# Ledger of designs, part 8: VH-VL binders against p38822r5to271

Target 1, 267 residues: p38822r5to271
Amino acid sequence: LSIGNEIKDSFKETHKWVQNNLKWLKDIEQFYRERAKLEKDYSERLSRLSAEYFNKKSSTSVPISVGDTPTTTPGSIEAAGVVAWNEILSQTDMISKDHDQLSTDFENHVANQLSGLFTKLDMTLSKINGFNNDMVNKKDNIYHELEKAKKDYDEACSTMEMARNRYTKASNDRNKKKLDEKEMEMNKCKNEYLIKINQANRTKDKYYFQDVPEVLDLLQDVNEAKTLFLNDLWLKAASVENDLGANVSKRLQAANSVVKQNKPSLN
Below, E stands for the ipSAE of ESMFold2; O stands for the ipSAE of OpenDDE; V2 stands for 0.75 times the mean of E and O plus 0.25 times the DockQ between their complexes.

## First folded at step 1 (VH-VL)

Design p8 (framework fv_pimurutamab)
Fold by ESMFold2-Fast, scan of step 1:
Structure p8 (fold): chain C 267 residues (1-267), chain A 122 residues (1-122), chain B 107 residues (1-107)
Amino acid sequence: as target 1 above (267 residues)
Amino acid sequence: EVQLVESGGGLVQPGGSLRLSCAASGFTVSSNHVHWVRQAPGKGLEWLGVIYTGGSTDYGNEFTSRFTISRDNAKNSLYLQMNSLRAEDTAVYYCARVDIVATYEGDYFDYWGQGTMVTVSS
Amino acid sequence: EIVLTQSPATLSLSPGERATLSCRASQSVSNYIHWYQQKPGQAPRLLIKDASNRATGIPARFSGSGSGTDFTLTISSLEPEDFAVYYCQQGSNWPYTFGGGTKVEIK
């Protein structure tokens, strides 16, 4: 009975452990959803900043000189500076879009995938647990029937012994008939009890030495599948974040190229 | 808003049976662990059993043979079937939720029903 | 099963006083001890989760501490509404268990 209790507790503990590991997926999902929102907020703020300075720049008045001397608008140098500033603002807006893309990627390729993984594995865990419950119920039913068959057999034995005693003290046809009837009933109960003993032993052996190890292996498979898929999702999360880094680098290189082109004009 | 409402309590004779219901709103019972906890008059809280997200159940050692927990996902409700009741089963019965998203490994009960009183006497 | 022992069984104090409630586990529960408050005729209410984290809406005067087998719930200055029964619960191992409770009553 102690071995059976230890195995039963082991299933409960393992099931709880796997379930908690799956529950952890929901927290990882929530982290990436909140991370995506931060990227979205940053993107929107950066885009607004870029737009505000485009408007501010266009509102700056250029002094108009009125006089007898031709006023040369400082065209080349002023134009070069304006071009560089426009490029910085433009690349800032592009960087905001890159962060918006990261937000979308975290939601669609990480958080939604984690949600799907949880649903799939939770369904599988539910089926395994249902299978275990069916096996436990079958085992308990057989043990209950065994106990009942034993009690029936014990009662039949007692009744037969009483009939035998009556026949021994008064040997007549009536007492003989009653003894034969009770002996027949006892033999039926004995056969039923023996059948139940064999069924219980087979059910016990199958349950403890085949079925329980199999369901524990299935629980472990669920956890291993979770770990493998989670590792793939973490690699995906790192990949989309690396893509952001590469894109931002390209934006800044484009801005630097425009600025560098201005220096040769001053040689 | 998360809410749990127990019903079905009342007076029952020793040896009798009774089924309690727990109706959930604001969350899905199949997405959380839902537990039954009882409290005898003037005594402490006693954990009775749980139904897991997957539908399997566990019970405290003293309840396994007489009490059965089940649920109806379509009705978003939880049940406790109580058989072979004894005077010592007289208690307020609560259902309580474990939010499996919020509570990693150390499960706690974040929402409780108001409780339903079961009195076992002749 | 893990047995939780709460002490004292009863604390008789006046408003404004400090209350210190103990919960001891028969084996390590890490930090997975949770505290509940129950007023007469009401369901239990979550106060502290994972040994030291206040639940939503719980006043700052409630604090929890401890790890392993020894845990404490402290109410720094009792308010009239704090006179209730307090239970600890372990969420570490199956089956879940509750302590016997500590009744904080007015002197």
Scores: ipSAE 0.000, ipTM 0.359, lowest interface PAE 21.5, mean pLDDT 80

Design p9 (framework fv_pimurutamab)
Fold by ESMFold2-Fast, scan of step 1:
Structure p9 (fold): chain C 267 residues (1-267), chain A 124 residues (1-124), chain B 107 residues (1-107)
Amino acid sequence: as target 1 above (267 residues)
Amino acid sequence: EVQLVESGGGLVQPGGSLRLSCAASGFSVSSKYVHWVRQAPGKGLEWLGVIYSGGETDYGNEFTSRFTISRDNAKNSLYLQMNSLRAEDTAVYYCARDTEYDYVWGSPGAFDIWGQGTMVTVSS
Amino acid sequence: EIVLTQSPATLSLSPGERATLSCRASQSVSSDIHWYQQKPGQAPRLLIKDASNRATGIPARFSGSGSGTDFTLTISSLEPEDFAVYYCQQRYNWPETFGGGTKVEIK
């Protein structure tokens, strides 16, 4: 195996490796679409739950009365509990909206971006493969033309040798004319063969020392672009999940503050 | 790994026909020139013919009427159809890949990858 | 058709010795001679292309020389694995032809 053959074989292997890596992007996309769906389902269920208990609270709210002064102390306790419960339900509804936002962010800023990345890189990979196929075909066509020109030249040489032998056996004007004609045909075929040798050498050198290294670099560029953009998308996915965590923390802090402020305590 | 593997050889009666296969791996047969070469027991190598990357074929003068080379790109394989077989066709048949064009002053290439061969015996 | 004559038909040598194999063409083939090695029961292996260019993976002890009608394959110091039959091939004139081979055997 020459260095050119090693480079040629590496294109097929590198191309398949890059192609498989791009297919992996579709699995990552599907994960985030399913993850977004889970968040959307959770959001809708949590919102319905909070709404149900808001409505249930309104229909089941009954003031407590004890003894001769039923509305003083029981009213204070009931008021504090009601305020805390209302805050918990309110913050639960806000948490459901935070999860709805996460679902939307996963779809728009992660999954759709992965889909777009796959499409662009797949199109680029297809163009690189097409370019490589065109270059290989051009090289092979020139080599085929070279083989044909060589065969034509070889046949013309044999024909000229036959004419020379005939002239040697019978040195007449007819045989001399025939020999001259075949010598001219041989020289024409020789010139075509030499032209094809030069074309083939230039095409071969360009293919192995310029085109193949360039397409291998382009394949590596596709994989590097995939890695860089994928890293950006993972950072975005982490960011939107971190935003959910921060928002939920704020919701719960608000609920805790109301509960603590209205806690019945004796000093 | 680049390989050529011949198959289809065996015992054939004189006047019979046989089709040999040559399966390629590690490269595409449509991208290369591939040759058939035979070797009679205890004798030297004899060139039979070639199929070019474009699908065209050429044969040695003795073989043009009895032997046909073909290719199936989908199966990445080449074939040698042999008709009207004679005792003198008894040989190991090899397929061989032409080198990438590495021309140096007059040579288009040599045979860089060979199959292990398949034995054809023509006998009654 | 170009006839290639290889000599000697058999070359009996010991490991470590220099082997010189000849290939003579019936007419000029320029530098269009290739050399192959074949061990019993195995396929031929390309050694030298275009008279003097070693194929990939071929040890430096193998060298080729010549032009026109006289060509030589030289093995500078025989290793045990070098005992085999060697063939020359021309592709200068259609059809492609091979020499009769030189068997390098242990003395």
Scores: ipSAE 0.000, ipTM 0.363, lowest interface PAE 19.5, mean pLDDT 80

Design r1 (framework fv_rovalpituzumab)
Fold by ESMFold2-Fast, scan of step 1:
Structure r1 (fold): chain C 267 residues (1-267), chain A 122 residues (1-122), chain B 107 residues (1-107)
Amino acid sequence: as target 1 above (267 residues)
Amino acid sequence: QVQLVQSGAEVKKPGASVKVSCKASGYTFTDYAMNWVRQAPGQGLEWMGWINTNTGNPTYADDFKGRVTMTTDTSTSTAYMELRSLRSDDTAVYYCARDLGYSSGWYEFDYWGQGTLVTVSS
Amino acid sequence: EIVMTQSPATLSVSPGERATLSCKASQSVSTNVVWYQQKPGQAPRLLIYGASTRATGIPARFSGSGSGTEFTLTISSLQSEDFAVYYCQQYNDWPLTFGQGTKLEIK
């Protein structure tokens, strides 16, 4: 296990872990969309039920009798029980609207926010992956240049060595000029190689002590952001459900107040 | 050298669909998100959506949601944008654009395709 | 959605002069603003991102400034190739939105 391979595996493993955590956000989003649909379905059915019974009441036929006397005030014969029933139907419709509001709140303040969060973090994760790949490529390019410079230097050394051997065998002006020429070329290649060694060392230090920690920190930031926003959305979901509970309680209290007037023994 | 090459001009009738391609070269395709932006004749730029080229997950602007589909083919480094139920007001030049990404910016488009003119008429 | 409003719609200036283009956001976008240049028949070209950072290869005569809701693109010494339409874009919130553009033309 080399240190370089361990670091490479660390980024890959952490990236995969964060990516899997982001996919989980889509499951949570789907849960709240299905939960919202249940509330919407309940709301529509409850509203229809209250409307049906309201209409049924108004369609009731009144028996015609020859013994009836004219009433003095229209509507004065509406029994207290009828008033209570109208209030129950009215508050039932209001409860259906409260559930419709919860459905809307789950869609707009929970599910859509989860969708937006996933989109933003998924894009961020993609950019972090691109940043990591760019840094790895830059490092690899510098090491490739170093290898090339070393090869050029080794070749120039070999060529100079051959020229030196020829001069040693025959010490003439031609062989001396050739040796000087090849020695100059070797020194040029040596200087290029030294420059590349320094570049590679700087790149290695930057990569291991700055770049790798930075991309790992960025991955951790994505997961931290996911956790923080998800926690906020959990709290928001609880808040809108609590609001529903309070509103329904208020609706039932209003209905019961009217009913209590017909049955004072209800306390 | 980064290059984005789009498919050729299209003429469509109202109600038809069009699929525009954007072939990327000169960089690692999956490292950058691809955005789609359109421009009606004589009008400004309108963002349509983006796709994460690594995961294949698209995000669409509300005005196009339900009519647009964005996809990628990683093996050919190509992004696609399909727009359905075309109307005359969909006549525009459609651009793909690479997100600059990690270099101290977000949602800024450093390289653009040459544009694909889609004409919807009858 | 955040509305980006550019002014003026058209700016007529002479070569060698300074041009100042404005972009206003309907709500705060921090410094998350990008500027593009578009010449007739061409795709847009990235000029400035992060309100003030020049993109690679963009001449020093282009500069951006601003934060919050008010942004400015300045071209300090206009060259003939600078006459084009300029667009601002915000990336603070979804959806991404562009301004209507400012056309810079020769006086």
Scores: ipSAE 0.000, ipTM 0.365, lowest interface PAE 20.6, mean pLDDT 81

Design r10 (framework fv_rovalpituzumab)
Fold by ESMFold2-Fast, scan of step 1:
Structure r10 (fold): chain C 267 residues (1-267), chain A 123 residues (1-123), chain B 107 residues (1-107)
Amino acid sequence: as target 1 above (267 residues)
Amino acid sequence: QVQLVQSGAEVKKPGASVKVSCKASGYIFTDYGMNWVRQAPGQGLEWMGWISAYTGNPTYADDFKGRVTMTTDTSTSTAYMELRSLRSDDTAVYYCARGTDYSSSLAEYFQHWGQGTLVTVSS
Amino acid sequence: EIVMTQSPATLSVSPGERATLSCKASQSVSRDVVWYQQKPGQAPRLLIYYASTRATGIPARFSGSGSGTEFTLTISSLQSEDFAVYYCQQYNSWPLTFGQGTKLEIK
C-alpha cells in the first residue's frame, strides 16, 4: 500500500516534470524563429541599401570605362575610387545574402527541428500516459471484482452457517435440503473469490513492481532524448552562426584587397 | 479430525519425475484447496502452488511452471503433485497443506499439514 | 515477489525468559502475515495469522504484532517445548513467500 502510493506519486511528478521540459522546447523554438526573422530583416535592409547606392551612383554620372587596369593619368584616382566603391557595395550585398542564409538555416536546421522533436516526444509522452491509465483502470477493475467476490463469499458463509445451526438443532429433511443448497452456493462463491484473489494479487504485483517502473523508465527516456537532441541542435545553431562569421570575414578581405591597390602613395 | 497423509520417501535420478500423493480425511475435500510447499535440507519453506479440489484447476508459482503438475481425485480425497526434470537441488521435503477451519480457509496460510515426503535426487 | 527477512538468524534464551522475533517485508503487506513453529522432523505448526490473531489451541504466551513492513512474534515466558525454528509468511500477494527462519535455542 505505501510502496504503491510512493510509486504513483513518483509517476505523476516525473510526468509533470517531463511535460514542463517539453513545453520549454517551444520557447527555444520561438527564440530561434525570432532570431531568424531579425537576420532576414537585416539581410533585406542591407540588400536594399547597397542597391540604392548603386543606383544613385549610376543616375548621377556615367562610369568611366578604364579597361583591365587602373590608369596613372589625370582621372585614374577617380576611376580607382569608383572601382573600390563598387566592390564595397557588391560585398555588402553578398554579406546581406550570408545573413539571409543564416536566417534560412535557423528556420530549417534549428527551429523546424525543435518543432519536430517536440511533436515526436509529445506523442510518445501521450502514449506512455495512455498505457499508464489503461494499467490503472485494469488494476481498479480487478479490485472491484475482488471486493464483490469477497462480499458474496462472506454472505454465503454466513447463510450456510445459519443453515448448519438450524440442521444441528433440528435434523429434518427440510433443514438438510436448505443446508445442502447453501453449502453449494458457498463453495461456488469460495472458488470465485479464490480466483479473484489470485488475479488481483498478480495484477497488483505486475502493476507496482513491473509496469510502473517500466513506465517511469520510458518517461526518463523521453527526457534523455530531449536533452540529447537539444544539445545537438544548440551545436548546430552555433555552427551556422560561425559560418556566417567566416563568410563575412572573406567578404571584407575581398573589399580591403581592392582598396589597398589604390591607396595614395606617401613616398 | 483433519488429517493429511502423504506417500513415502522417494529416491530419484536427475532427469526423472516424482509424483507425491496427499490423502485427506476429516473434512469435505472439495471445500478446501490444497497447497504444496517444499523445504530443502537445512533451508526455509518455498511455496510451489495451489489447486482447487472443487474445480481441479491449479495455480503454480513461476519457478515451477512448466515442470510441475497438480491434480486431485475427489473420489479418493487425494491430491497429487508431480515434479518433472528433477535436479539435485530439488532434494527436499515436500508438504501438502490446507487452510484453517475458519472462514479464512483459502490459499493464504496453513493450519493443516501433511507429514512431508522426502524426495532425494542423486546420481 | 515480496521478500520476507527474519532476524536474528539464531536467538539463544533460557526457559522462563521472553523472546522477541522480527520479520520484515520488502513492501507493505498490511496485516497479512502468518507465523509458524517447526520442530525437527515435523511439519510447520500455525501459531498466528493476520499479524496478531492466535490460531486455535495456541497458548496465550504467543502473541504477534505489526502492520505494513515490520512484524514481531513474542513469547512471554518460554517453555521447554518452545525451542524450535520460527517462520513468518506473507499472504498479501502471490506468490506466497516465507522468511528464512529464526532458530530459538537453549542458552
Scores: ipSAE 0.000, ipTM 0.344, lowest interface PAE 25.0, mean pLDDT 80

Design r11 (framework fv_rovalpituzumab; at its last look DockQ between E and O 0.02; V2 from the best seeds 0.00; counts 0 for: pae E 22.0 > 2, placed apart)
Fold by ESMFold2-Fast, scan of step 1:
Structure r11 (fold): chain C 267 residues (1-267), chain A 127 residues (1-127), chain B 107 residues (1-107)
Amino acid sequence: as target 1 above (267 residues)
Amino acid sequence: QVQLVQSGAEVKKPGASVKVSCKASGYTFTNYAMNWVRQAPGQGLEWMGWINTHTGNPTYADDFKGRVTMTTDTSTSTAYMELRSLRSDDTAVYYCARDEYIGGSYLEPNYYGMDVWGQGTLVTVSS
Amino acid sequence: EIVMTQSPATLSVSPGERATLSCKASQSVSSEVVWYQQKPGQAPRLLIYGASTRATGIPARFSGSGSGTEFTLTISSLQSEDFAVYYCQQYGNWPYTFGQGTKLEIK
């Protein structure tokens, strides 16, 4: 059936289009997982760098010039320099923790949500496909029953026509009985055929004018849901990265405030 | 009538790969998703992932990403799960189980649980 | 990932008694909880889905209830065949997660 074939092609084409669009979610998920790993690696390296310099002996004394009288700086000035340096290292470690948090946020609030979205939408696609298959199978079964009923009716008509011709050539009670029997059989087959026509027409009308449009709308709804939720996840990704920026700025401002108080001389 | 039949037990050395099969019968293979669940000796159930049998799209649990591949062969109604870089703690019974998504209302997409399970495949990883 | 916690780990009851098994989710899963029964050497058997709907062929003595984070499986009059390990599973969020199981044993 031309109409049936075009509708089957529409479902197949739309389903494939939606399926391909959902596969894109896996690429976006992988990007954020790799992005999270980069943040984790940076965090670990930055924390290690900070720890390494905490372990180095801090020397705040000025070297004694060769042959010159040694000069000393006040202990308070030496201590202030060490305090400023320790604050820089401390805030650097805090920045590494901020990047660790971003890595975790990308995994939990973006990548895992993308994976969950894919799973739920893929499950919905499977359910829609299952429903479509059930509808097609039911329609095809009724059409096969209709075809069989038509064949049976056509055969009964032929048989009745032969009986009528025999009665016309030899009008006796025996041939009349046989004609009546075949006419009754033809009428039974005709009634079955009419019932099957009505069933097929109701099933066809429901399938083409109600069920198929609804299934196609559902396939488009899946793609629309994907787009809406993906947009929300992109906004979430930007939000967690903006939080990192704000936190890093705060860390650096804290370090700078301590450094600004480091005066090299009191007069 | 509806059945999932899995391949036989396997013994592997650490670092090897194993591929378990799950043959479906008694229903339309592509109308149901296939899950893979494992159970270590004396332990509970652990979901590994699933595959949409109509589209071929798999979704894996994070613990198995990079080591697991799920595939299907629709011509034989068979699902496969391959686990690579085996460790001793991968010793477990591996199950396939179908999702019941056919016949329900598509207007109310619900998960009906895993209603049919394979008999399980014991994979032993030892040196 | 949502953590599913079952209690008690082991429940000892006599045939004919009522057994009540608990399952708690670390965050809300609405009514999206499934219960399975597993006997030694066998695959799990689906009992309840949607927190309270019995699967096909499951005896009326099995019932489920709960929503949000607290779920219960009740077996109203224990038969000898009911002594097994019971698992809850959530499907409200990915990845799907199982509880650790409750072993039901004869007292």
Scores: ipSAE 0.000, ipTM 0.463, lowest interface PAE 12.1, mean pLDDT 82
Fold by OpenDDE, look of step 2:
Structure r11 (fold): chain C 267 residues (1-267), chain A 127 residues (1-127), chain B 107 residues (1-107)
Amino acid sequence: as target 1 above (267 residues)
Amino acid sequence: QVQLVQSGAEVKKPGASVKVSCKASGYTFTNYAMNWVRQAPGQGLEWMGWINTHTGNPTYADDFKGRVTMTTDTSTSTAYMELRSLRSDDTAVYYCARDEYIGGSYLEPNYYGMDVWGQGTLVTVSS
Amino acid sequence: EIVMTQSPATLSVSPGERATLSCKASQSVSSEVVWYQQKPGQAPRLLIYGASTRATGIPARFSGSGSGTEFTLTISSLQSEDFAVYYCQQYGNWPYTFGQGTKLEIK
């Protein structure tokens, strides 16, 4: 019984530990939802900023000259600068959209998946807990039956002894018959008690050497599954953010290509 | 008999909240997950979320996060769904539905699907 | 999320004839597909789970098949009570999603 209690405690503690780990998934989920929100806000603000400056009127005028040979004029240089600036703003707007995409990716590919992972493992954990309860109940039931059988046997012994004493005091056919009946009942109860002892021993052995290890292994499986899937989601989170970086780089390169055409000299 | 009985129809104004109840009978309430599904008039089924009746842990669909709360009362075998900040497009029949077994059996194949449904609760949102 | 696409949107069939309803998943969902039947003014009823297993009390004329991305609900001989809307749902990946439904009507 003491060993049983210790094992029960072990399960409870392990179960609680796993449960806390699952709760941790919820925290991680929230983190990525908050990141998604930040990306969304940044996207919107950046988009507005780009639009504001894009719509800002330029006082730059470009003189047009028609000749046999195209030449770069000071006005043309200024125009080139304006073109470069417009491209920078345009690419900045595109970058804002890339951040919006990252927001969406964090929500759909990370946070939502964490939510799904949590619910699946949570349901599994409940099943495991139910399984453990079933095993505990089976064990407890057989022990209760054992106690009952013991009580019945003890009572039968007591009644048989009373019958014996009565027969000893008055040795007649009636008392003999009663003694025989009570002895038979005692033996019946004895056999039942022996059966319950054997059943209890088998159940105990099964519980401690098979059932408990199995349940603990199931808890371990849940924990391992959590770790594996969580790792995948972390990698996914990094992947989508790297995609943002790649996109940003491409946008900047596009802008740079135009900037490089904005030459400081006429020729 | 296994059944789910939901609360009656509700009429709400925009911005209000509604709380629908779903009472289970004929089975062990905490052994099965509970779903909430709604259906707008003439539309298809929309999953709102589900709750682990054993632990009380809910999981919500993305469209309802922050606006829906699912709870259970194990003593009365009742599930609750509260939807806040109601809009006209929230007008729908809301269903509770029993799902997978979470009671601890590993002997049978995994069971999926909602096999027992409530009768539905009509929620009308109008100004 | 996985998109479940049912086809056709409406299927007109005569009583006694065979009806075949399709459900396609945007990604593989193994055999984790459920079919529901819904009649007007009623809650949905579970027909098939695990793509091919009939729920308790469902007539033998209903059958499900498929795996991966292609799933089919078949009604071998339509009865008058079978005219309803049918929905498929996937349990293969989170979140679990419904098809848009197929209305089976009498021709």
Scores: ipSAE 0.490, ipTM 0.791, lowest interface PAE 1.1, mean pLDDT 91
Fold by ESMFold2, look of step 2:
Structure r11 (fold): chain C 267 residues (1-267), chain A 127 residues (1-127), chain B 107 residues (1-107)
Amino acid sequence: as target 1 above (267 residues)
Amino acid sequence: QVQLVQSGAEVKKPGASVKVSCKASGYTFTNYAMNWVRQAPGQGLEWMGWINTHTGNPTYADDFKGRVTMTTDTSTSTAYMELRSLRSDDTAVYYCARDEYIGGSYLEPNYYGMDVWGQGTLVTVSS
Amino acid sequence: EIVMTQSPATLSVSPGERATLSCKASQSVSSEVVWYQQKPGQAPRLLIYGASTRATGIPARFSGSGSGTEFTLTISSLQSEDFAVYYCQQYGNWPYTFGQGTKLEIK
């Protein structure tokens, strides 16, 4: 009666807590999708900027003419400065592509994986809830059968008592035969009631000491799996961002090497 | 038994107000959010909003803001929806429907969907 | 707001056959979809929540699937009592929105 409701409430409470923890994964997923959008926009704007300054540099190149010193020959100070500037612009464009890759990596390796994790664990929760409902329904059906058998036994007892009272007041063979018949009916109902009591007791023991602990353990397993996989996905997110940092550092080192070759001349 | 029982049908003139009641029984009223959903004749379902039965704070769908007021009386386990400035296109069956809060928090309802609905209240607005 | 689009608008199916009803969200709602059944003159009845979990007392012939933007309600071995209007609803984002309904009728 009351104990059945407390067990059902315990499962519902635990299921709610696990599902609430899973819904947090949706917020984390959305954060990385928004982060990917920011990185994509930055990449596109940075690439456009480098292209615009390539165009600006091309427009301001001094023409080679009769009597003029060429500005693009490898041996001039102006030519070395243009080479350094072109390398800075080229490395800036490569950095823009590094951010495009980070955007893709956040989507593919973090956000999409978070979405898949949520979907898999949410489907597992739904299966656990369905199995719990099936176990509760089976237990409730057996208890309904017990209640019916109790009612049948109570009625058989009442009719036997009426027949006993008639025999007590008029102790003839007809009343004795009817009493014996009702006593046999009552004993049949008693045996059926005892069978249902045994079935209900076995079902109660299985439900409370096997089924309920197993279902609650499965809910705990889902929450533990969520935590473990989320930690792995956070480490993956850090890894892809660290890769960006390493690539940017390499780009800047390459640019620095070219800049250091741009020295003043006595020309 | 878990049950939501709504007030009876209403006939109103345009410009009037209607207040529909929804009495809950068989469960802890403040453990479930209360939604209001309407259905015009021959049409689909339209969510109007919900009221947080813990705090008394409503959230209204944009189409109903300014014309609707949702309240509760926790002492009688009753939710109310009042729609003002009625017009003929407000003719509909109005339902209350409960849903659970997520994780025992009263911040997000609809944990298991709307599992119990009232019988509906027909409001007819004749011009 | 998120638009839920159901298809087909009407589905004619014989008893004992399989019905497949579709619901598409205009944006991802993860698995936060419910399905309702409504018979004439009655309030809606909760069938499926979380896209795939049957509500208490719902027969096994009802099943749901989907995640993200596409969702399906499947009714195997249709019975006479299953002919009704079916609505999907998303609860992944405010405001909650319903599909326009799919009427399941006897062929």
Scores: ipSAE 0.000, ipTM 0.371, lowest interface PAE 21.3, mean pLDDT 84
ESMFold2 (binder alone), look of step 2: mean pLDDT 90; pTM 0.926
ESMFold2, look of step 5: ipSAE 0.000; ipTM 0.383
ESMFold2 (binder alone), look of step 5: mean pLDDT 90; pTM 0.924
OpenDDE, look of step 5: ipSAE 0.422; ipTM 0.754

